# VH-VL binders against Prefoldin subunit 5 (PFD5): the designs that were tried, part 27

Target 1, 151 residues: Prefoldin subunit 5 (PFD5), of Arabidopsis thaliana (Mouse-ear cress) (p57742)
Amino acid sequence: MASSSSRGEMEKMGIDQLKALKEQADLEVNLLQDSLNNIRTATVRLDAAAAALNDLSLRPQGKKMLVPLTASLYVPGTLDEADKVLVDIGTGYFIEKTMDDGKDYCQRKINLLKSNFDQLFEVAAKKKSVADEAGMVLQAKVKQLTAATTS
Short names: E, the ipSAE of ESMFold2; O, the ipSAE of OpenDDE; V2, 0.75 times the mean of E and O plus 0.25 times the DockQ between their complexes.

## First folded at step 14 (VH-VL; framework fv_clesrovimab)

Design m6 (from k4 with light chain S31D; at its last look DockQ between E and O 0.78; V2 from the best seeds 0.72)
Fold by OpenDDE, look of step 14:
Structure m6 (fold): chain C 151 residues (1-151), chain A 125 residues (1-125), chain B 107 residues (1-107)
Amino acid sequence: as target 1 above (151 residues)
Amino acid sequence: EVQLVESGGGLVRPGRSLRLSCTVSGFTFGDYTMSWVRQAPGKGLEWISFIRSKAYGGITEYAASVKGRFTISRDDSKNIAYLQMNSLKTEDTAVYYCARDRDEDIYWEDYFDLWGQGTTVTVSS
Amino acid sequence: DIQMTQSPSSLSASVGDRVTITCRTSQGISDALAWYQQKPGKAPKLLIFEASILESGVPSRFSGSGSGTVFTLTISSLQPEDFAAYYCQQFNSYPYTFGQGTRLEIK
């Protein structure tokens, strides 16, 4: 119903207006798509963190492991008491949490990102629809104009 | 200096309309979610509305108490957030605060790290 | 809606005292809680977010703890400038809601 009303309004617009509308809608869609991609990237990172926490929680004290000094340099070590973890909250600050609280924190953030993604996806879809409709109407008007000039 | 300044408050009769403005300075306005929170005289705080940044579609939400009557909007070119209040009621009497939501952009966690000094709205017959 | 209940509603204390304010929620909100301070005639000020993280510039005598449905704000040694109203706020779900507030007064 909203789409039909929007199309009706578009059909009353001039070619230049439709071009402007489509262009603006396309820009908005692109912006929203970038945001969606950012959310996806963050989700992957958090999923990995959650998985790491889960694995760590299952490891017994004293288990041998490789400890990273850099992205490419590792030294042998042993897992000590892993009841607490440091969590990066995204602002460059780290907070100490229990293992369980850390897991809960990751899960909360993951759930937020999922919800945010779904909401934003709907908005993006609507904007895309506007862009597509404007494009269709524009194409139709251009064809009519061309036909009139050729006859 | 980071600052929020509300304006547009005043005395109005029930059923009338009023538009509040929140002028922002000292940070990139367009990157933040903005909220309105009000406080009735001698009462606690009540969240009433937010508007996301353009990057997040400018999504808006409202408390049930103001939904259908109030409209939040923003002009990023002017660094201003607005609250259009229609069909005002006596219970809408309050100090209205403009607040900035924390900038964990992708998480949309709406707690408020920056507040204006508020503008007073009085609805009385 | 998530109901927020602060206790006590009012508290009298002296400078140097340890003060604890509790916020209870009607349902679990994990750590999605913030604390604010409000002085008379002034706007609220953020103290704590995510239940336990101290906002920049806030004195270290302030601390937050808790998860799920019970949260606490603690002032380890009360200072004269700490006499004010305090509010908890959940940001777990819409609509965002505040506690009714706790007024901290001079004894």
Scores: ipSAE 0.773, ipTM 0.895, lowest interface PAE 0.6, mean pLDDT 92
Fold by ESMFold2, look of step 14:
Order: C-alpha cells, then sequence, then structure tokens
Structure m6 (fold): chain C 151 residues (1-151), chain A 125 residues (1-125), chain B 107 residues (1-107)
C-alpha cells in the first residue's frame, strides 16, 4: 500500500509518481495533525474537569451556589451531594462515581491522551519527513528536466 | 448486519506460513482499531495484535509470543484486516478471532465489543 | 505483563442463585477491566467494560464492581442462559491479558 520511504527509491520514480507520493504523504500528514489537535483539545477539557472535581471536594454539602442556565444567566442552586459526581464516559453513557473515583478516572484518561499524543506525534513527524523528501526530489527532477531541454 | 468473518485457517506444518483474513461488514471499518485474539484448545484467551485506524497512525502492537513472526495489516478499501503468520510453531495452534475495539475515539482503549466466529489454525508435524 | 487470576475456577449453581466471580490483578489497573461471557463453541461476548459499565443489550442482572486490583462480576439471579465461561480482561497496558476463566455450570 505505502510507497517506499527511502530516498533511493524516490529517486527512481518519475515526476508523476513523485507527485502522487507527495500528495499522499501530505494528505496523511494533515489527517494526523487533525487527530493530534483532537487529542490536545480533549486533554485541555479533561484537565479542566479534574480541576473542577478538586474544587468541588472542598465545598460543604448544601451550600448555595450559582448554577449556569446560559453563559450570562445564573440561578441560585444547592450542591446536591458533594461526595458523588456524574461522569461522561464519551459514548453517551454517564456513570456515578465518588469524588475520588472521578479524579482517578480523569487522571487515567489524561495519561492515556498524553501517551497517545506522543505516539502519534512520532508517526506524524516520520510522515512529514517523507513528504518533505518527496518534495525535494521532485523539485530536483523538474530542475534537471529543464536543464536537459536546454541541451 | 454487523459482523466479522475470519478465514484462512487450516492445518500446517511447523515453520510454514498462513495468512488470516477478517472481512468486515455493517460498520465503517476504517474508523476502528482491529485486534486478533487467540484461544488454544481448552485454554483461555490471548491477545496477540492490534492495528489502529489510519487517522491514528495505523500503529501496531504485538504480544511478545508472536512479535517478529506475525504481521497485522489492513486494507480499508476492501474492509479486510489481515494477520500474516510466519515461522509457525505448535504452540500457535488455536482458534483465531478478529475483534473490533469498543472505543473508536482518541483514548485507544482495547476491549472488544464485536468478535468474529473464529478460524482454526492447527500447527503439527 | 499483568497477571489476572479468577476465583473460583469452576462453580456449580442453580437457576435463581446469586453468583459472584472475582478477578485479581498483579498490579493496579484502576478501572481498566472488561468482563466477557463465552458459551461452548462460540466467540466471547462483552458484558461489562470499565469495571462496572454494562454493554448495551446485556441484562441488568449482571453487574461489575471494583477498582485497582480486585474486581467482581455478579449475577443477581441466575438464568438458564447464563451457564457459560466468564473471563476478565485488563486493558490498562500492553500486552492485554485475560484471566484463566471461570466455568459456571448448572447444579
Amino acid sequence: as target 1 above (151 residues)
Amino acid sequence: EVQLVESGGGLVRPGRSLRLSCTVSGFTFGDYTMSWVRQAPGKGLEWISFIRSKAYGGITEYAASVKGRFTISRDDSKNIAYLQMNSLKTEDTAVYYCARDRDEDIYWEDYFDLWGQGTTVTVSS
Amino acid sequence: DIQMTQSPSSLSASVGDRVTITCRTSQGISDALAWYQQKPGKAPKLLIFEASILESGVPSRFSGSGSGTVFTLTISSLQPEDFAAYYCQQFNSYPYTFGQGTRLEIK
């Protein structure tokens, strides 16, 4: 499926083959970069959730608080149960957890996202190198074709 | 109808090769991590390999017992996952299942919500 | 590798009984545990993931609990179709490992 990633194999290719290789590699780099952005965004969201859980663990049961209805409208409310939270597990299901279990859930997910980011980043870097090398070989072949036309 | 269908099992002598196929229908194959899990006769389950989706780098992993001998791959245009099994040993005798990882999102948690019926590989002299 | 040990390895019970199967891990895995049911000659079927969450279509008589190193699968009132093998699986780290299984047989 994938063409050779070696410089020697690229130099054997014609201009049309190199254009196809470059286009494929660029498309894959863009796809991987989108995936990396998704992971980064989710990590930020989970960091915020972990911070919110930590803040909630400091509050007495029954204290009045403002509950948002919209970005600019709040109503008075009361914290129902300070020891329990409802966790969105990302598939349309919610589960009830103790505050400590909720923190552990968030930390486990954060650790997964950071590890997944690192793995995917290395793959993206390697694919980017292939795309860049293909571009350089393509440019050199176009330049050589121009020189051959002169003679 | 959502299903996974394994094929390519059979009887083979030690040192030989087989290629297993897992044909997928009823869901968007390219969005999922796919795994192979085996079960020796009368024994428990052993995870052996996975391959991530293209959007997540097509990353592969292998159990130590098969690393260097088995190669997982996928062809998203045909909705097929493959397991190339080289240098087969008698301890590779098992039913081989392909399985879909439950979670198709960014967490890459590998528990299996869809399994094929399995294909039997027997390695004996 | 994370070793997974199930208890009991075999269990005999009657329809209507409450049954508990335990899975112990050699190191902490938080909630990264799944339970599977396997009937003879069939592929495994996912029952529970993340230690306690029921897969869709699984009867509510099944429940999972635990965190860290000790996990429990409970069937609150056994039905005839529940006689099968049960496996736990960790997905905390590679390689993913399974328990040796628990066979649940009719008394």
Scores: ipSAE 0.619, ipTM 0.809, lowest interface PAE 1.3, mean pLDDT 85
ESMFold2 (binder alone), look of step 14: mean pLDDT 90; pTM 0.922

## First folded at step 15 (VH-VL; framework fv_clesrovimab)

Design q1 (from k4 with heavy chain A99T F112M L114V; at its last look DockQ between E and O 0.84; V2 from the best seeds 0.71)
Fold by ESMFold2, look of step 15:
Structure q1 (fold): chain C 151 residues (1-151), chain A 125 residues (1-125), chain B 107 residues (1-107)
Amino acid sequence: as target 1 above (151 residues)
Amino acid sequence: EVQLVESGGGLVRPGRSLRLSCTVSGFTFGDYTMSWVRQAPGKGLEWISFIRSKAYGGITEYAASVKGRFTISRDDSKNIAYLQMNSLKTEDTAVYYCTRDRDEDIYWEDYMDVWGQGTTVTVSS
Amino acid sequence: DIQMTQSPSSLSASVGDRVTITCRTSQGISSALAWYQQKPGKAPKLLIFEASILESGVPSRFSGSGSGTVFTLTISSLQPEDFAAYYCQQFNSYPYTFGQGTRLEIK
């Protein structure tokens, strides 16, 4: 809805129609922004998981390590199986993968999220443009109505 | 009970148009990506198109074989997905399945966990 | 487009046999692979997603494995109701593509 034909339709609308259009477009932009924020948050978490998998794959099986119980208290522990991980794929399912497969899974998901973010960002920008244009046309019509009333 | 019911198939001459409908029930239709998949007689499966939910911009994609001729759409208030098929060719003859994609809401991975019974489209002179 | 090649194209086996169907992809898809079963005259049914996870209600005799470019579907003890066509599908990137199918006939 952002082309010259869309502007022409907006120019024909009454003030109430333009207010409704702008309100609807603003609501849709907010919905898309929420989706974009969710994608960004998930990307940060997967980047952290990928880094953890990389660090874990560099350690020998059975290496002693300190396991935090609190911010100030650690206990000794050992890594049980360094070449396998369980991956949470959502919907309550976990799958076992090799460390290499786990890294590949994380990278695939990161690539998907970045691509999805880019696509959705473009859609949100177009919807925002519609909302902004509706606002401009609305303001112009309010000014025209005020001028006509005061004669 | 989750159901997808396709309708609108039939016999059509080449060059004509046909609109398929997929009426859904038993789940929150507006939250899901919907796809169309077709199967020509005696052949395998071909993905045709998807349409994302409103929360993900209603983004659509099409297989190269139908891009420019077919249009997918949805009406969330009626729980219906549509496939408008224009400029039909004899190679479009197939059973057309409506599918619900079982994606993660942010990953957009489309594999189809619910399929309709299918509707047959025959394009012949 | 990612090409999907199944082998064998058709297969005859007896009840109780272990059956393996292979799906090869033209490029790496990590684990973004699903398997479907289609009985004659019916719509496809999802069996396995993410290469190895069984869909709810699918018998445990079905299993999937693989990553990258080679994937397998295994039926550990073939039952008469398993006579069907089987399709793999990649969901790594659009256009989403299917293998050409494997017909499983039970002797």
Scores: ipSAE 0.587, ipTM 0.794, lowest interface PAE 1.6, mean pLDDT 85
Fold by OpenDDE, look of step 15:
Structure q1 (fold): chain C 151 residues (1-151), chain A 125 residues (1-125), chain B 107 residues (1-107)
Amino acid sequence: as target 1 above (151 residues)
Amino acid sequence: EVQLVESGGGLVRPGRSLRLSCTVSGFTFGDYTMSWVRQAPGKGLEWISFIRSKAYGGITEYAASVKGRFTISRDDSKNIAYLQMNSLKTEDTAVYYCTRDRDEDIYWEDYMDVWGQGTTVTVSS
Amino acid sequence: DIQMTQSPSSLSASVGDRVTITCRTSQGISSALAWYQQKPGKAPKLLIFEASILESGVPSRFSGSGSGTVFTLTISSLQPEDFAAYYCQQFNSYPYTFGQGTRLEIK
């Protein structure tokens, strides 16, 4: 939501200035939307990881399972003692963690992404409001000029 | 080679303003969160501010000790981070370090993997 | 704010010694902890992040451990170049905070 003060300032701008403002705001909104989408994608991945860890922790040793080699290729396997897991920490490193630490790690990252998403969403919303308001003011000014020319 | 170089430090009186600059090279500046950390003489390290990349809205945060007085900013076209310091106090006397925060994708976890050599700010009457 | 408490504040040791520095936090931070080394007149250097991961180029004699509220930095065999100040830092929540530091001096 654009503040009344922001609108007032925009009303004092020329058409070219408003156009530039809107374009810049639109660019920023698009950039932020991309980031939000990335966060969402990562969240889904981590949720799946957390769920997998939880499920794994409940499985008995020796249970038969299908082990994924790729997204579409599976081989038969058996579950050994799953007391440790390898976790990708996002920096290109894999670290060994206990099952509990792995769960904790995933949860921490999920919470972090949620927080980041919320913060970024708010910023994006504000930028969008600016873009929309600038667009409205721009349209109004253009209409006024057109009316004056046709009279 | 990744390098951060601080400048703008000096001696000022209380209540005055100073602007610090951090010029970076050797990496894509615009992709990283930048922070300022200061160290008073003979004391420990104090985080005071960060600024996110443009992709993350350029979000800024401040320590309570500097909030309302200091402003962090960046010029990605020049590869420079800034710290505008207003209403300086004697307790602001310190070496000021600019840092590159580790970019771990989208997690915004700020530990500092690259530090400048620092610039000294002395606030004295 | 999360308070960071290092212990000891100062430590004297000899080359070859095993040294352990502890960092305690006022609340749980999972593994969101980093360790830094600072030599006199120099900027801090990142040693360890995510509580236990060595930064590239850091000697293997350094190690980090811990989770939650208690963390440790260990130097297995102290070298002459290791005499410095050490700081822990949490990056779990704002504001980010550092421990008060530990000075490691030569005995």
Scores: ipSAE 0.758, ipTM 0.886, lowest interface PAE 0.7, mean pLDDT 92
ESMFold2 (binder alone), look of step 15: mean pLDDT 90; pTM 0.928

Design q2 (from k4 with heavy chain G58Y; at its last look DockQ between E and O 0.77; V2 from the best seeds 0.74)
Fold by ESMFold2, look of step 16:
Structure q2 (fold): chain C 151 residues (1-151), chain A 125 residues (1-125), chain B 107 residues (1-107)
Amino acid sequence: as target 1 above (151 residues)
Amino acid sequence: EVQLVESGGGLVRPGRSLRLSCTVSGFTFGDYTMSWVRQAPGKGLEWISFIRSKAYGYITEYAASVKGRFTISRDDSKNIAYLQMNSLKTEDTAVYYCARDRDEDIYWEDYFDLWGQGTTVTVSS
Amino acid sequence: DIQMTQSPSSLSASVGDRVTITCRTSQGISSALAWYQQKPGKAPKLLIFEASILESGVPSRFSGSGSGTVFTLTISSLQPEDFAAYYCQQFNSYPYTFGQGTRLEIK
């Protein structure tokens, strides 16, 4: 179970408690952002794979084509079996699919990633708001304390 | 030694509450989504809830049959997943299994490679 | 919800037989299907995921196939220890749903 805080509850906390809350919330936000970045990177990869499958499905079997080795370097090659692909389903497992099934697999995964991103983004935004509020209350308390001590 | 051990089952009257616990050992509990799956006597399996890992925001989901009455939670420092069951009905009578999702990954596709032995909940007048 | 229908609901077969169990889904799920074995009084055990990939430690006599809406679990040479209930499960979308089960008795 996570503990939630509000501005009113934060204003009742001591400076050391607020520093700890801020630090913990910041660490959680960083963790969630790393997860969001992983999802975004995978979505880009799958979009590219879906586009490549679409291009392959439009080409006759055995036709010569350029096979990418890197983003800017290609070599000649030929399609051996134009209606089948191997799909990486995660953690090194591969499964053979028809072109249409491969496109379907990619689109299903893309839809999952987009939905998962949206869900996780909302959680990260909420945690970030808590972190920012803790920071604002902390600064206000430090200012109030230094003003009282100075005068 | 990888284990999931459920506890907290028992006989209870309708309208009452029970809290199930799933104590985990032998793997990094905090990295996995955990689920509860139940099996009514002589019936098949029904998924009822999951809770994601900390890296995925502890996001939860519930089957419609239990939404609003059951609450899943976890304590990663104790390696325990919980299922709080409120407003119990006779149709909640089942063996309740704690299950580990095979891998916590970015797709969040839940199928279960590790199961506890189950704890029996009987809801009867 | 995606409905999962197994066929047959029960069957009886001899040691050495080839048996098949079919799982039909009410919507396309691509290959997002798992198979479980549950022996009497025990928790389910994962056999197959992604329709056709054997979980580590599962005997090679088990195999899975299918895509879309129709899937099969095959036991190529039935052994006495294969007496159990078998369940399919879709993991395409929430809520995750299971087939009603197939009870396999060995004569």
Scores: ipSAE 0.658, ipTM 0.833, lowest interface PAE 1.1, mean pLDDT 86
Fold by OpenDDE, look of step 16:
Structure q2 (fold): chain C 151 residues (1-151), chain A 125 residues (1-125), chain B 107 residues (1-107)
Amino acid sequence: as target 1 above (151 residues)
Amino acid sequence: EVQLVESGGGLVRPGRSLRLSCTVSGFTFGDYTMSWVRQAPGKGLEWISFIRSKAYGYITEYAASVKGRFTISRDDSKNIAYLQMNSLKTEDTAVYYCARDRDEDIYWEDYFDLWGQGTTVTVSS
Amino acid sequence: DIQMTQSPSSLSASVGDRVTITCRTSQGISSALAWYQQKPGKAPKLLIFEASILESGVPSRFSGSGSGTVFTLTISSLQPEDFAAYYCQQFNSYPYTFGQGTRLEIK
């Protein structure tokens, strides 16, 4: 479970407990940040797909185009059936959809990722706050301990 | 072999509490969203709660019918999902299923590809 | 909440028959729909997801179609083991909701 200790509770913790809390919170923040980055990456991919579908839908059959084999390698081609597309639904599977259904699919996924990102961002922010607070309390306690040993 | 096993069901009086457990084996539990779905006697299916994986901050959601009374949680180290049910009502009587959400976790689309056998909860005065 | 309405609530059919079950939603859900089969005393079993994708291990006689607000589950040739309850479920938004179910009985 995620740490949700208030500052008051943290002030009652020992130095070792605070260190553990901060470390755990930091790890969770990093994990959430990675997830956020994954969502961003996926969003960019889907945005590009949506844009491509939109462009493709405006092209008639037989239209000449450059087909990407890689990010930097293109070959000449022609658009065949413009009313059908293969959509990667994840897990390595592709399904055939109409152009409109393909667009709708992309948009649905984009909207989901946006919503997910916003929710996760909020969670990450809260976790970061816990980490920061734990850090502050930890520093204060360490300073107090040091002062006591020198007096 | 993939398996979900629910436990903790029983007969209780209204206002009492129960905690259900779902023990998972055969897949990486920590990577999946877990849900609880219940089915009242002779009725349809009702989704009641989910909990996301650690990677997604253990985000939880509840159906309005159980919100404020039920709490979903998980222990990834033990491969167990829990449903703490407080303030139970007669209308909570049902078979409770633990279900795994499909692996498309980044999208948080919750349909259920694996189900337990269910555990029966009966709330009666 | 998104309301799910299945039709019919029950139907009788014979082995070999073509059967179609419809699920209607109160609002558009794109293709965010799943179909389940449930036999008496058993947990539901996923048949179809994303409205039309057949789950692994499910016989090809099952198929799903539709988008938006109207979806259909079709069994092309009913087999004895297909007599069960069927549920649609939307996963477009929480709370996730199921149809009331369709009971498929032997005629």
Scores: ipSAE 0.804, ipTM 0.908, lowest interface PAE 0.5, mean pLDDT 92
ESMFold2, look of step 15: ipSAE 0.641; ipTM 0.826
ESMFold2 (binder alone), look of step 15: mean pLDDT 90; pTM 0.924
OpenDDE, look of step 15: ipSAE 0.803; ipTM 0.908
ESMFold2 (binder alone), look of step 16: mean pLDDT 91; pTM 0.929

Design q3 (from k4 with heavy chain S53N, light chain S93N; at its last look DockQ between E and O 0.79; V2 from the best seeds 0.72)
Fold by OpenDDE, look of step 15:
Structure q3 (fold): chain C 151 residues (1-151), chain A 125 residues (1-125), chain B 107 residues (1-107)
Amino acid sequence: as target 1 above (151 residues)
Amino acid sequence: EVQLVESGGGLVRPGRSLRLSCTVSGFTFGDYTMSWVRQAPGKGLEWISFIRNKAYGGITEYAASVKGRFTISRDDSKNIAYLQMNSLKTEDTAVYYCARDRDEDIYWEDYFDLWGQGTTVTVSS
Amino acid sequence: DIQMTQSPSSLSASVGDRVTITCRTSQGISSALAWYQQKPGKAPKLLIFEASILESGVPSRFSGSGSGTVFTLTISSLQPEDFAAYYCQQFNNYPYTFGQGTRLEIK
């Protein structure tokens, strides 16, 4: 759509067109921002997982520990096979991995999310720029009309 | 039933253009990254392009072999992905498959769990 | 680009045989590998993703293993319907690339 219009093109638009352009750009920005937030949230989760794996790798088999059932409910447990972990790959599947493979998996996913975030952030920034420019041009046109009406 | 159906293939001369369509049904099209993969006669598979969903900015990517000549797009309201092919070459002759990327969109890891039947594009003088 | 090399390019086997296909990558891709089956005149079908996870509906005789640069697809007991072409695909880096394929023929 016209969301990629340059400022020069925007200046040729009517007020209603500019309003529509700005609104659309704002919607897109919001959508992208939500995605960015999701990526951020996932990154935090994976960072925690990576940290947990690292910590776990330093613990001996048979060590007593608290096992989370929920974020706020824990039960006593014992570390069994310390060199194997079950990894949620995000598709509803759990796969068994060695500790090293688990760490590698987490790192790969973290790197992906970082890259994705950066790419999406750039797209969002461009959309924001369009929205802002449309807003500026819109405001200028409205002011001109108001001035003409009062004179 | 979940399915992808390609159309638009045919015989064209070098330098001409062709637009392929991929119509999908049975799943929420707008939630998925879509890709095009082609297979030259008697050869292997070649990924050529993908387009992310709207939530991920509709980001597109192309293989070097088609970059600058092919354009991938989508119409979520119609459940259709497109591949506009310009400046076609003889080496573009292939069966073209549209494929759905697995629902791991947050990671943007593109392997393909659904494929169309393919549409044949033949570029010959 | 990541180069994908399958071995062998073709092999003949009999029903009931154990078959192994190898995929090697030019650089490490962790577990970002998928396997596909393609029958003549048909579209590819996803068999395995993340190197070792079996796609839903795929028979358990199929299995995948490996990490880094060497991956294997194994069919524990070959069935008549398994004679086809097989492709590995990396999804670690753009552009995504496929192996050249392995044709599994009936002996």
Scores: ipSAE 0.790, ipTM 0.903, lowest interface PAE 0.6, mean pLDDT 92
Fold by ESMFold2, look of step 15:
Structure q3 (fold): chain C 151 residues (1-151), chain A 125 residues (1-125), chain B 107 residues (1-107)
Amino acid sequence: as target 1 above (151 residues)
Amino acid sequence: EVQLVESGGGLVRPGRSLRLSCTVSGFTFGDYTMSWVRQAPGKGLEWISFIRNKAYGGITEYAASVKGRFTISRDDSKNIAYLQMNSLKTEDTAVYYCARDRDEDIYWEDYFDLWGQGTTVTVSS
Amino acid sequence: DIQMTQSPSSLSASVGDRVTITCRTSQGISSALAWYQQKPGKAPKLLIFEASILESGVPSRFSGSGSGTVFTLTISSLQPEDFAAYYCQQFNNYPYTFGQGTRLEIK
């Protein structure tokens, strides 16, 4: 197990120090988990956008369709230009792209999110391991103390 | 005023160490990835290293030319990014810029919207 | 590493000229490209990101285009303050790499 060196240092710590270490590690894990959740949510959204671009690339110019205004409210409209899309890049800017370039943009972003998720997941897993080891050492010290007190 | 100020440059002999500082003001430092970029005399730009913020794990990366010799770090409570440069070589002679990566979203796309004026490091015998 | 090649490496032009600088990449980077301006003795300044979006405060005479492996920076009517070095930079994946630069000189 990867914790043998850090466990030696943890076993030298008092109960108060171990509790502080575990609490800090738990807070950092929560922060990283929030970031991971944000990445996952964005990946789902981009997968949906890529699917929509694929559907749009199969439709002829000028076809009447329902244009979403909100998730539950649609208005009639027409597809004005079948070979161009506007892409929201997330800073209040939109750029015009061909359908092929829009699909490529979505795939690039999806690939970035998957890579970023993997990197951050690895960091979070290491921090979680530290938190778990600190918890185990803390519990063992508390058990030894309570056993000595009651026996 | 939004500003990056580098310090710690100077003239040193090969094999010695220097520590560069990048002091930040005018924006929320803890929200940003920070990078170091250098420019040798009469040459182009070379990215050296980045350090991500805490929400993105404090992940660091290094150019192959400096990996193992340079260490990037940050102190968010002081709004300072650091570059510890060990085992300096004459090839490390350059102006060193700190730069703010424009990556406050989940994509981690590193292009630099704010640069310091640079600090000069000269490594010579 | 993604190699970035700019052409021309230097260019002489007059105020009012239209100039175009090309950046070619060794592999596809979609639109993950930025352009910088650097005046002698000064830090680089971001001009364009995502291949075509102007950074706030950059004059509209600057424009960028391209996708994949070929990108251009265009200055539609050159001004005296535009004589500088120009660099492209990819931000598709690390290590983040820069072109070798294009020096735009006054004729």
Scores: ipSAE 0.610, ipTM 0.804, lowest interface PAE 1.4, mean pLDDT 85
ESMFold2 (binder alone), look of step 15: mean pLDDT 90; pTM 0.930

